# VH-VL binders against Protein STK_02290: the designs that were tried, part 45

Target 1, 225 residues: Protein STK_02290, of Sulfurisphaera tokodaii (q976g0)
Amino acid sequence: QEQLVAVNELNENLGKVLIKIARDSIANKLGILKINLEDYLSSLNDPILNKKGLAFVTLETYYGNSTSLRGCIGYVEAVAPLKEIVSKAAIAAAFSDPRFPPLSKGEFDNIIIEVTVLTKPQEIDVENRWELPKKIKVGEDGLIVEYGILYSGLLLPQVPMEYCWDEETFLAETCIKAGLEPDCWLNNKVKIKKFQGIIFREEKPKSEKILIIKPSEVKCKKEEI
Below, E stands for the ipSAE of ESMFold2; O stands for the ipSAE of OpenDDE; V2 stands for 0.75 times the mean of E and O plus 0.25 times the DockQ between their complexes.

## First folded at step 16 (VH-VL; framework fv_acimtamig)

Design o03 (from i01 with heavy chain Y106W; at its last look DockQ between E and O 0.82; V2 from the best seeds 0.82)
Fold by OpenDDE, look of step 17:
Structure o03 (fold): chain C 225 residues (1-225), chain A 126 residues (1-126), chain B 106 residues (1-106)
Amino acid sequence: as target 1 above (225 residues)
Amino acid sequence: QVQLVQSGAEVKKPGESLKVSCKASGYTFTSYYMHWVRQAPGQGLEWMGIINPNSGGTSYAQKFQGRVTMTRDTSTSTVYMELSSLRSEDTAVYYCARAEKYYNYWEGYPHFFDYWGQGTLVTVSS
Amino acid sequence: SYVLTQPSSVSVAPGQTATISCGGHNIGSKSVHWYQQRPGQSPVLVIYYDNKRPSGIPERFSGSNSGNTATLTISGTQAMDEADYYCQVWDSSTYVFGGGTKLTVL
């Protein structure tokens, strides 16, 4: 994990390719496309796509004036090339998100695909755990809370923005996500990591226009996660 | 195709140690967690522990804490499970089982096993 | 410790529907997974996340989960479906299996 994809290595063109990888992967699984996915991915020779990377794929059902979450899956360990990660995440988002039934063919043309590429998570080191909130920036940082291999929670940078959390609440919620107490971040045995992300999103289903969204631009929905 | 091939059956005496191997193929070894689950004769399934083949990180069931050690060799895509201080009650078929590493906001990592090894029978008898 | 309770055995005639229950306190709030184990073979995942089928698993396999009971349903049961079936959940940083149900196809 020494040479992960950096956010600054990504541009709109690569974003479009990542979105396409996600969409084609889902289409292939649905049988809409009939390709050899492995060959397809292997044919992509961009050096950045072949670097190990971290990514989430988010699917939203498009209703014209609104959208709703339809699936969200990611990989937070850089063990494969970014292009493979996005492909796998997309398929998992469509068919293996426990919150939703598998995506149907009829839904495919009405989904918006969003790909969030993550930077390498870095452990936040502080002498006093109470200072952790000062080392975190809502609207920029995502968080990972880890306590051994079995307690792990991750929240993307846009999540605290969506729910109007401050840094302390963000930490607490990430602790909860890890299956720990909300104040777990005060325990020096618990690892707190931060990362950043870049978001590529279709403007509308199957749109050639891809939006680049900063987490800080995400509006508060004031909903429960 | 995904394959998990385990080492052969073993006969042990009480107090000895067993070490079972599980060689993975057909997928990226480090991209999945590996678990060990055992099954005593005529009994159900019992989870023993988990290893992250990428980092080597492990966690064991409380019952086996202090007796079990899980390791991996990334160069050979092989996971090992060693159980020490064997007892007659440790007689079982031992399985390696793979688990996904994708993360979802509902439950985090998947907690199911999508592929299993063929099993390794270990008999502990005096 | 969290406990999953399964009936020891279930019998069904060929072509009929088999139902195997898995009881657990508030199991409906958990994700339940099911494994099939034919005699002398390794377990095979047949249902995950309550009602999702892995690739290669026949459509006659389905699952549900609510309240205190998860259910594996096998419609049009075939001789090849004779096996032990185990439910499984995640609880308090451990993996819990049911005691297993032997399904006999008469």
Scores: ipSAE 0.895, ipTM 0.938, lowest interface PAE 0.5, mean pLDDT 95
Fold by ESMFold2, look of step 16:
Structure o03 (fold): chain C 225 residues (1-225), chain A 126 residues (1-126), chain B 106 residues (1-106)
Amino acid sequence: as target 1 above (225 residues)
Amino acid sequence: QVQLVQSGAEVKKPGESLKVSCKASGYTFTSYYMHWVRQAPGQGLEWMGIINPNSGGTSYAQKFQGRVTMTRDTSTSTVYMELSSLRSEDTAVYYCARAEKYYNYWEGYPHFFDYWGQGTLVTVSS
Amino acid sequence: SYVLTQPSSVSVAPGQTATISCGGHNIGSKSVHWYQQRPGQSPVLVIYYDNKRPSGIPERFSGSNSGNTATLTISGTQAMDEADYYCQVWDSSTYVFGGGTKLTVL
């Protein structure tokens, strides 16, 4: 129950298994893979897969020399085993992302699956809210902003790297993502949580080879020029 | 098979309190949100509030703030809704309704109710 | 407070197509969900995110949302489709339901 997966317990082989869970779950919903999904998940014995976990599943359409977003769904509260949340997130990303139609059978062989495993979010507790930027590490931390149960926003650790943001900008943008003012992080009624993540990604649709991406490795556009 | 089974109909007097239960089965209770929605006779649907069964955290519609309390018991997979200081206008069918907890990276949490309880008629009259 | 407007009733012959509208200011920028409520029964989700069907909902149910109007469409309407239909949104602060439309199948 309190057994949470740590990102340092995940290796390349386990990353391949997580991607396979995601792909098989989508294939099952499409009618391509005819299995009982509950029995399939129950057969997965690895102790790490049975720990409670947090993950996002991202789907991208593959066009040969480029990709485009096709769905991105996750669980950010550790309520179920990692294997189960990856399966549920994959299905939701394929069929329940409001930006896209349900995934079709024709698309299945042309998507790339990415699984991002997260650590348990930890509330940042400070006496002075102005100290919050000092408690955040761009390149390692993702952020969650919460105000009550109904206002929530999340940014993954790679996002401030992609945009070359400093810590204060990262906080402000996460507030905006939650539907709040940019300076909401100064409000003592607003919870700020941080987490880390590691990315497992198919190199090509259905490939045996995967990429393992740490958020710190993501290039900052301004540094590239 | 997902089921939400609510407590039976009640008759109350003005000024009393009501407490409706909703027992969940067929899914992992703490992995979904639970809402309460009511429907006055011949009227439409009105949202009352939400509870996170995992944490016990709640948020209430402004109209009911101060009169409504939502709780849960994870050992019995049951949520409760209490409404105090009842008036005749509180005569309604009260529904529990489940919502997904997955997080869409762009759109946030889903804001639809995929399964509903059978409803509990509460009549407030003297 | 955000308002959703539905017609009070819609009548169709069996086998014909029923169209139920849900009006709201800039509703096209929101996700619209639809519920069916048969007499004496609980609501049932029939469309979510404008045009997606939950498992078990027949393909004759479809939806659209653009501008100031969302629409629930039922093709090949059957007697069992006779019910009240409610549209619903999250308006950034609370959950809002339309007033409901009674679908009569003659």
Scores: ipSAE 0.771, ipTM 0.891, lowest interface PAE 0.8, mean pLDDT 92
ESMFold2 (binder alone), look of step 16: mean pLDDT 94; pTM 0.953
OpenDDE, look of step 16: ipSAE 0.893; ipTM 0.939
ESMFold2, look of step 17: ipSAE 0.753; ipTM 0.886
ESMFold2 (binder alone), look of step 17: mean pLDDT 94; pTM 0.954

Design o04 (from i01 with light chain S31N; at its last fold request DockQ between E and O 0.78; V2 from the best seeds 0.83)
Fold by ESMFold2, look of step 16:
Structure o04 (fold): chain C 225 residues (1-225), chain A 126 residues (1-126), chain B 106 residues (1-106)
Amino acid sequence: as target 1 above (225 residues)
Amino acid sequence: QVQLVQSGAEVKKPGESLKVSCKASGYTFTSYYMHWVRQAPGQGLEWMGIINPNSGGTSYAQKFQGRVTMTRDTSTSTVYMELSSLRSEDTAVYYCARAEKYYNYYEGYPHFFDYWGQGTLVTVSS
Amino acid sequence: SYVLTQPSSVSVAPGQTATISCGGHNIGSKNVHWYQQRPGQSPVLVIYYDNKRPSGIPERFSGSNSGNTATLTISGTQAMDEADYYCQVWDSSTYVFGGGTKLTVL
């Protein structure tokens, strides 16, 4: 039976490999790197890369002292090996994000790639739904809200840190992200799941050096003043 | 090469049930959603529902709630759609249609169908 | 429920540009997808997210979406483009298809 990858199984070297998979997949799609992508992925035999996993790939345009979002796509159900998830998510983030045109060759050297690996989402089960905020830790947990297949919303663990949200606000905003009312988390038909993540990010475009970012290290902007 | 191969055409009487199969190949079956869409003769396309082949979870168009059941068998990479209490208005070509399962952080799941089965004509007549 | 309106037919000469409209209230705020269905065949995705082409779809297919109208444009129309074309959206509760447009290439 295939076991899910755990975030603590990933070290700096595997983070570099994940970023390389993402960058090479995009480069191959652009015609910059001429490889057979299937053969490339098949050659990656590290057991961790072959476990089923969950990840997001985020692309940002680099401006030296700042960045701007360029695409962000992931898989939040562990249905394929981590290496395949990262490859597919990278290509989709570059070419299939409806907010942006397809990535051009001219942009390729000026993007930063970030791979966020997620733990398996765990449904939060409580007798009284008013206790849900007590089961969530801002700074560690990301949230998923689901009502059937068609109403699903996800917020990454760094988001409530960036906006100084408390747990109830985090729940409400995740409900809104799912296309539901802010108080949907009180509805017993709605599933609330939590997960954790670790972020591997290029320091600069195409750099071999990467940053490893824990969501708890993201500062609330109001508190930094 | 992605292929979605559906079961053959059927002739049914009112009040009977139909069950159409859709066998997937050329991709990881559980890594995509499967939808069902039908097309009455000379008419447009009508969405019926979605199944997650990994979990077996489903969601149905309100028009078909209570009459439609979607299931899957992961060992054969096959999705099934059952429609009960058939009427002549259910005469249609029934398509399975695949959708990406990736999640756009800002837009949610993609809501388009990238590959379609060949269709199964079901005729309901007395 | 949300309604998408398409003309029933459009005719063009070979080599000319075909334009197929898809009308909907505030459709410019939605993501519009387009399918081609040749006679006796299943639908094929030709445009997704308003203006993106799947692999294998020629560059002569393009799309736009603003205000109350989305448009599929086929430049340099060929005989093989003769088909029915459907627009489609997710309206926040269900999947909605337009009624279809028969493109005739004379």
Scores: ipSAE 0.806, ipTM 0.900, lowest interface PAE 0.7, mean pLDDT 92
Fold by OpenDDE, fold request of step 18:
Structure o04 (fold): chain C 225 residues (1-225), chain A 126 residues (1-126), chain B 106 residues (1-106)
Amino acid sequence: as target 1 above (225 residues)
Amino acid sequence: QVQLVQSGAEVKKPGESLKVSCKASGYTFTSYYMHWVRQAPGQGLEWMGIINPNSGGTSYAQKFQGRVTMTRDTSTSTVYMELSSLRSEDTAVYYCARAEKYYNYYEGYPHFFDYWGQGTLVTVSS
Amino acid sequence: SYVLTQPSSVSVAPGQTATISCGGHNIGSKNVHWYQQRPGQSPVLVIYYDNKRPSGIPERFSGSNSGNTATLTISGTQAMDEADYYCQVWDSSTYVFGGGTKLTVL
């Protein structure tokens, strides 16, 4: 019933705040900052930050002319205010991503933070499952594949752009992420949802300049997930 | 601080049903999954099922399908687990256990339990 | 069904290092989590994602996972570490626990 944060409600200023929330949350966990995180978040009174929202936080190690993934975690249920979601996601991205060891203090100053805010996922309904690709737009839509509560896969809108996937490949890969067969999207029992997103990214580590990136602007890297 | 407080011990007869409650506090109730895990006396841990307190969605271990029902009351931040057609083998300590909802690209949702209730002993005897 | 195998018991002298193994087919490709359960108490998460420590867990607890064996290591073992330890993984659609290992501090 409660309205979720919409992408059009966000601007550069809010993007900066979201990045700051993420960075400060990580810094606090590292002991670089000594704050009460709950009080800090409570002090943020912007109505948009206090609306329930969905977000991913991506951390990248900055090497000057290149970057590498250092962590990525998000929440896909809008069960808390956006400010809390971003804080929790940031901490999890830094310390709880199973692919990486916990972030060290020495790494902190070389990390680029990216916050992706998501729209409310909407189920895609079609009469013929073969028409699903026609209802999806690479460069705009992220996908969620669900088969019950235990099988869930999600790929952000920028992911198919990064890997130069078409819509069918995007569906297949999302199925794989859900732990299902690549053609799971043809099964009527499998729920397919789409969503959109806006990306806020530090230009450089700890930069005051924040970039707003559209998923469609993401370049193909041709790397493996 | 995170607390999961469960209902008290129960004694049941074979064929009856048990219903254990787990009241959550110290965190946003709907922001985490809740699981039920039981432990027979002197035995190991056995997963029973999962509930999403936000949606009410559930999934049960195959062993308990058709016999277990998990529900939630968001107004009281309480999860319930009901097990019917009780048998002597159902004698166990029943735990509610919390799990995170963050999504990662490696495994999806996390599959560990970060906080546990104090447990509820249910004894099934004729 | 996926099976996790733990030794039934491990003994260690105070101050020494305790090692508890958890065997499973290609378990190195899974994320292993460890729980401590003291007598009469609820399980407590001590290691998650093979080697990460939750807040409040002493640094003497560590974990590793490779091949067919995951390992929980407790350095400088203390009397308070005496407990049952369970490894746990996710397998397809279910949660699997090891049989548990009783750690005795002599």
Scores: ipSAE 0.913, ipTM 0.953, lowest interface PAE 0.4, mean pLDDT 96
ESMFold2 (binder alone), look of step 16: mean pLDDT 94; pTM 0.957
OpenDDE, look of step 16: ipSAE 0.890; ipTM 0.935
ESMFold2, look of step 17: ipSAE 0.802; ipTM 0.895
ESMFold2 (binder alone), look of step 17: mean pLDDT 93; pTM 0.951
OpenDDE, look of step 17: ipSAE 0.894; ipTM 0.938
ESMFold2, fold request of step 18: ipSAE 0.784, 0.784, 0.783; ipTM 0.889, 0.887, 0.888
ESMFold2 (binder alone), fold request of step 18: mean pLDDT 94, 94, 94; pTM 0.954, 0.955, 0.953
OpenDDE, fold request of step 18: ipSAE 0.908, 0.910; ipTM 0.951, 0.952

Design o05 (from i01 with heavy chain N104H; at its last look DockQ between E and O 0.85; V2 from the best seeds 0.82)
Fold by OpenDDE, look of step 16:
Structure o05 (fold): chain C 225 residues (1-225), chain A 126 residues (1-126), chain B 106 residues (1-106)
Amino acid sequence: as target 1 above (225 residues)
Amino acid sequence: QVQLVQSGAEVKKPGESLKVSCKASGYTFTSYYMHWVRQAPGQGLEWMGIINPNSGGTSYAQKFQGRVTMTRDTSTSTVYMELSSLRSEDTAVYYCARAEKYYHYYEGYPHFFDYWGQGTLVTVSS
Amino acid sequence: SYVLTQPSSVSVAPGQTATISCGGHNIGSKSVHWYQQRPGQSPVLVIYYDNKRPSGIPERFSGSNSGNTATLTISGTQAMDEADYYCQVWDSSTYVFGGGTKLTVL
């Protein structure tokens, strides 16, 4: 994972392509498109798309004035080209999210696709674990908590913004996500990694207009209630 | 297509070690976890451990701690499972099994096995 | 340790519906996966995340999970469905299998 896609390598045009990959992958699985997915992905020769990358795909049902989560899956290890990661994540988000039934053909036209590309996660090194919150910035950093191979949790940068968490709460929640105690981040044996991300989002379902969203621009849900 | 091809059957004596290989093909080797599961004759399935082919990281079931070692060779897309200090009760068919690496937003990694090897029978007898 | 309990055997006539249960404490809060193992063959994933079917698995296979019981249902059971079926969950950093159920198609 040494030469991952960097956020600064991505632009609006690549964002559009990533969204298209996600949408086409889902459409193909639904039978709306009849393509060879491998050939399709192979035909994309942009060097950036062929670099190993990390990404999440989020699906939301569009209701005009509001949206609701319909699926969210990603990859946290850069083990495949970004284009493949996005394709796989999109299909998984649509059909393998345990919270939702598989996406139906009738739902497809009303789905907003969001692709979050992640930077290479970096372990946060501190002499005193109590200083960890000072090394984290809500609205910028995502977190990964790891304790061995079986205890791993990840929260995207926009998550603490959505829930109005501070840095310490963010750490605690990530610990919980990893299946560990909320104070696991105080344990020197637990690895804490941070990363950043860039978010590409359809303005509306199947929109040609793609929004680039910063995690810091995400509003707290509590404020909306 | 996804294939997991394991090494052939083995006969061992108590106290010896076994080493089973699992060669993966038809997919990106490092993009999935690999597990080992065994099944004694006429018995159910028993999980032994997991390896991340990308990092080489492992975790073993408590029952096999200190006695099992899982390794991988990325150049050959092969995972190995070694079990030492064999006992008669270790007689079983040993399976490698693939697991997805995608991360779910609220539930973490999937914990199911989508593809299995053909199995390797290891008989431990005096 | 977490334990999954399955009936040792279930019998069904061809064309009828087979139901295999998997009991576990508060199993409804877990994701349950099911595997089919025909005699002399390797296990095959037939249901994952309680009720999702992998590609290639017939629609007659379905699953549910609530309370303390997960259920694998095979509608229109065929002779080829005769096999051992195992439920499986993740629990406290380990993978747990049920004891398996032998499905006989009469």
Scores: ipSAE 0.866, ipTM 0.929, lowest interface PAE 0.5, mean pLDDT 95
Fold by ESMFold2, look of step 16:
Structure o05 (fold): chain C 225 residues (1-225), chain A 126 residues (1-126), chain B 106 residues (1-106)
Amino acid sequence: as target 1 above (225 residues)
Amino acid sequence: QVQLVQSGAEVKKPGESLKVSCKASGYTFTSYYMHWVRQAPGQGLEWMGIINPNSGGTSYAQKFQGRVTMTRDTSTSTVYMELSSLRSEDTAVYYCARAEKYYHYYEGYPHFFDYWGQGTLVTVSS
Amino acid sequence: SYVLTQPSSVSVAPGQTATISCGGHNIGSKSVHWYQQRPGQSPVLVIYYDNKRPSGIPERFSGSNSGNTATLTISGTQAMDEADYYCQVWDSSTYVFGGGTKLTVL
C-alpha cells in the first residue's frame, strides 16, 4: 500500500524542516556544507518525511524590497519520500534550471526558499467535458493537463488568483502550458487533474521565521486599483 | 552508483522478435524515465521510445509504432524492449538510457539522457 | 521533420580549441544536449541545457546556443577527447539527434 503525505499533516515545524532540507542540499552541492547527502537524508526519521509526496521548490533572489524568480522545479508524481524529492528538487532548481546559470556560492545567502507541498492529483471525470469548469475551485485547486507521457502542463493553485481568472480561463491556460490548444480540455483523450497545495516560505534569506501561505489568501494583482 | 546493465548480444533471423532487458541499480527505479535508443553499425543515434517505470505508461517513436513494446518489472528494477517483425535494417546496438523526472515549472520535463546502458548488439541476418 | 546538421569531422592539434557546430532552424529557442561516444562505447552526456556540465565532465567542455546554431567547445583538447559527438534536442514532438561529428586529435 502506497503511503502519501496529506496536506493536513503539515505544520509550521514540518515546513521549517522541508526548507532546511532544501537549503542544506543546495549548500552541500556548493561545498558550503560538507556532508554525505545520502547519510543526511537517511538521518531524517520523521514518519511524515518518509511518506511519498509531491512538492515544488522555488528559489527567488532577494533584493530587500522585492524578489525575482531564480528557479522552480518540482515532482508531480509521488515517486519517492517527501524528504528526497524536496532535496532533489532544490538541487535541480539551483543548478539545472535552463533559464539560469548554476547558483553561485556568492548568491547562497541572498536567496529565499519556498517549498510548496501538493496533494495527489486526482483526475476529473465528467460525462460532458463542458462540465469541467464546475468541478474546479479557483483559490483551492491547481490543474494538470496531460496528453500521453510527453505533453504535460501544470499551473499551481495561486496562479488563477494572481490573474483573476475564472475556471474556464484556468483550464485554457493550463492547456497552453502543456503545449496544446486552449480548448484541449474538451478532448476526451486529454486528462485533466486537480490538486491542492500549501506554501512554506522563508520570510527573508535563511530566516528561522517562515510564512505559511494558503493559495486562497493570494490577492488578485489586477485589483490594486 | 548508477548502473544500467543490459542483456547479451543476440543473432536473429528476419521475421523474428527481439527482447532486450535493462536492469537498473544505484537509484530509485520509479523516480526516473527510461528510454530506448538504437545505433545501426557506423550510423548515428535513433530514439525509439520512453517508458514510465512507475505507471508502466509508454510512448513510441512513429517509426516503431506497432512493432515495439516496452514493459517493466518494478520488483526487479528492470525494463524490457521488444521489437517484432525484424528486418536486416534492425541490426543495431540497442541502448537503454535514463532521464530525470523532475518538472521545471516553466519548461516542463527535461529531455536529456544522463546515464546509458552498455548496449546490446542485435544482428538480423539469414 | 526537424533536422539537426553537424559537420562530419573536425580535426585539431593537441592543446588547441575544438569547435563542433549543430545547425537547426531556430535551435536557439530549444535546449541542446551533447553526448560523447568513444569507439566501441556507449554515449556519455557532456553538456545539457546548452551550457551545463554534468559532474565529472572537465571544465574545458563548454557549450552555447543562439539563433540557428548550437556549439560544443573543447579547449585544451587532449588525445582522450577523440570521439564522435552528437547534439540532441526535443523538437516538441520527438527526440532528434544530429548526425554526429568525428573529432580527431592529431
Scores: ipSAE 0.749, ipTM 0.886, lowest interface PAE 0.9, mean pLDDT 92
ESMFold2 (binder alone), look of step 16: mean pLDDT 94; pTM 0.955

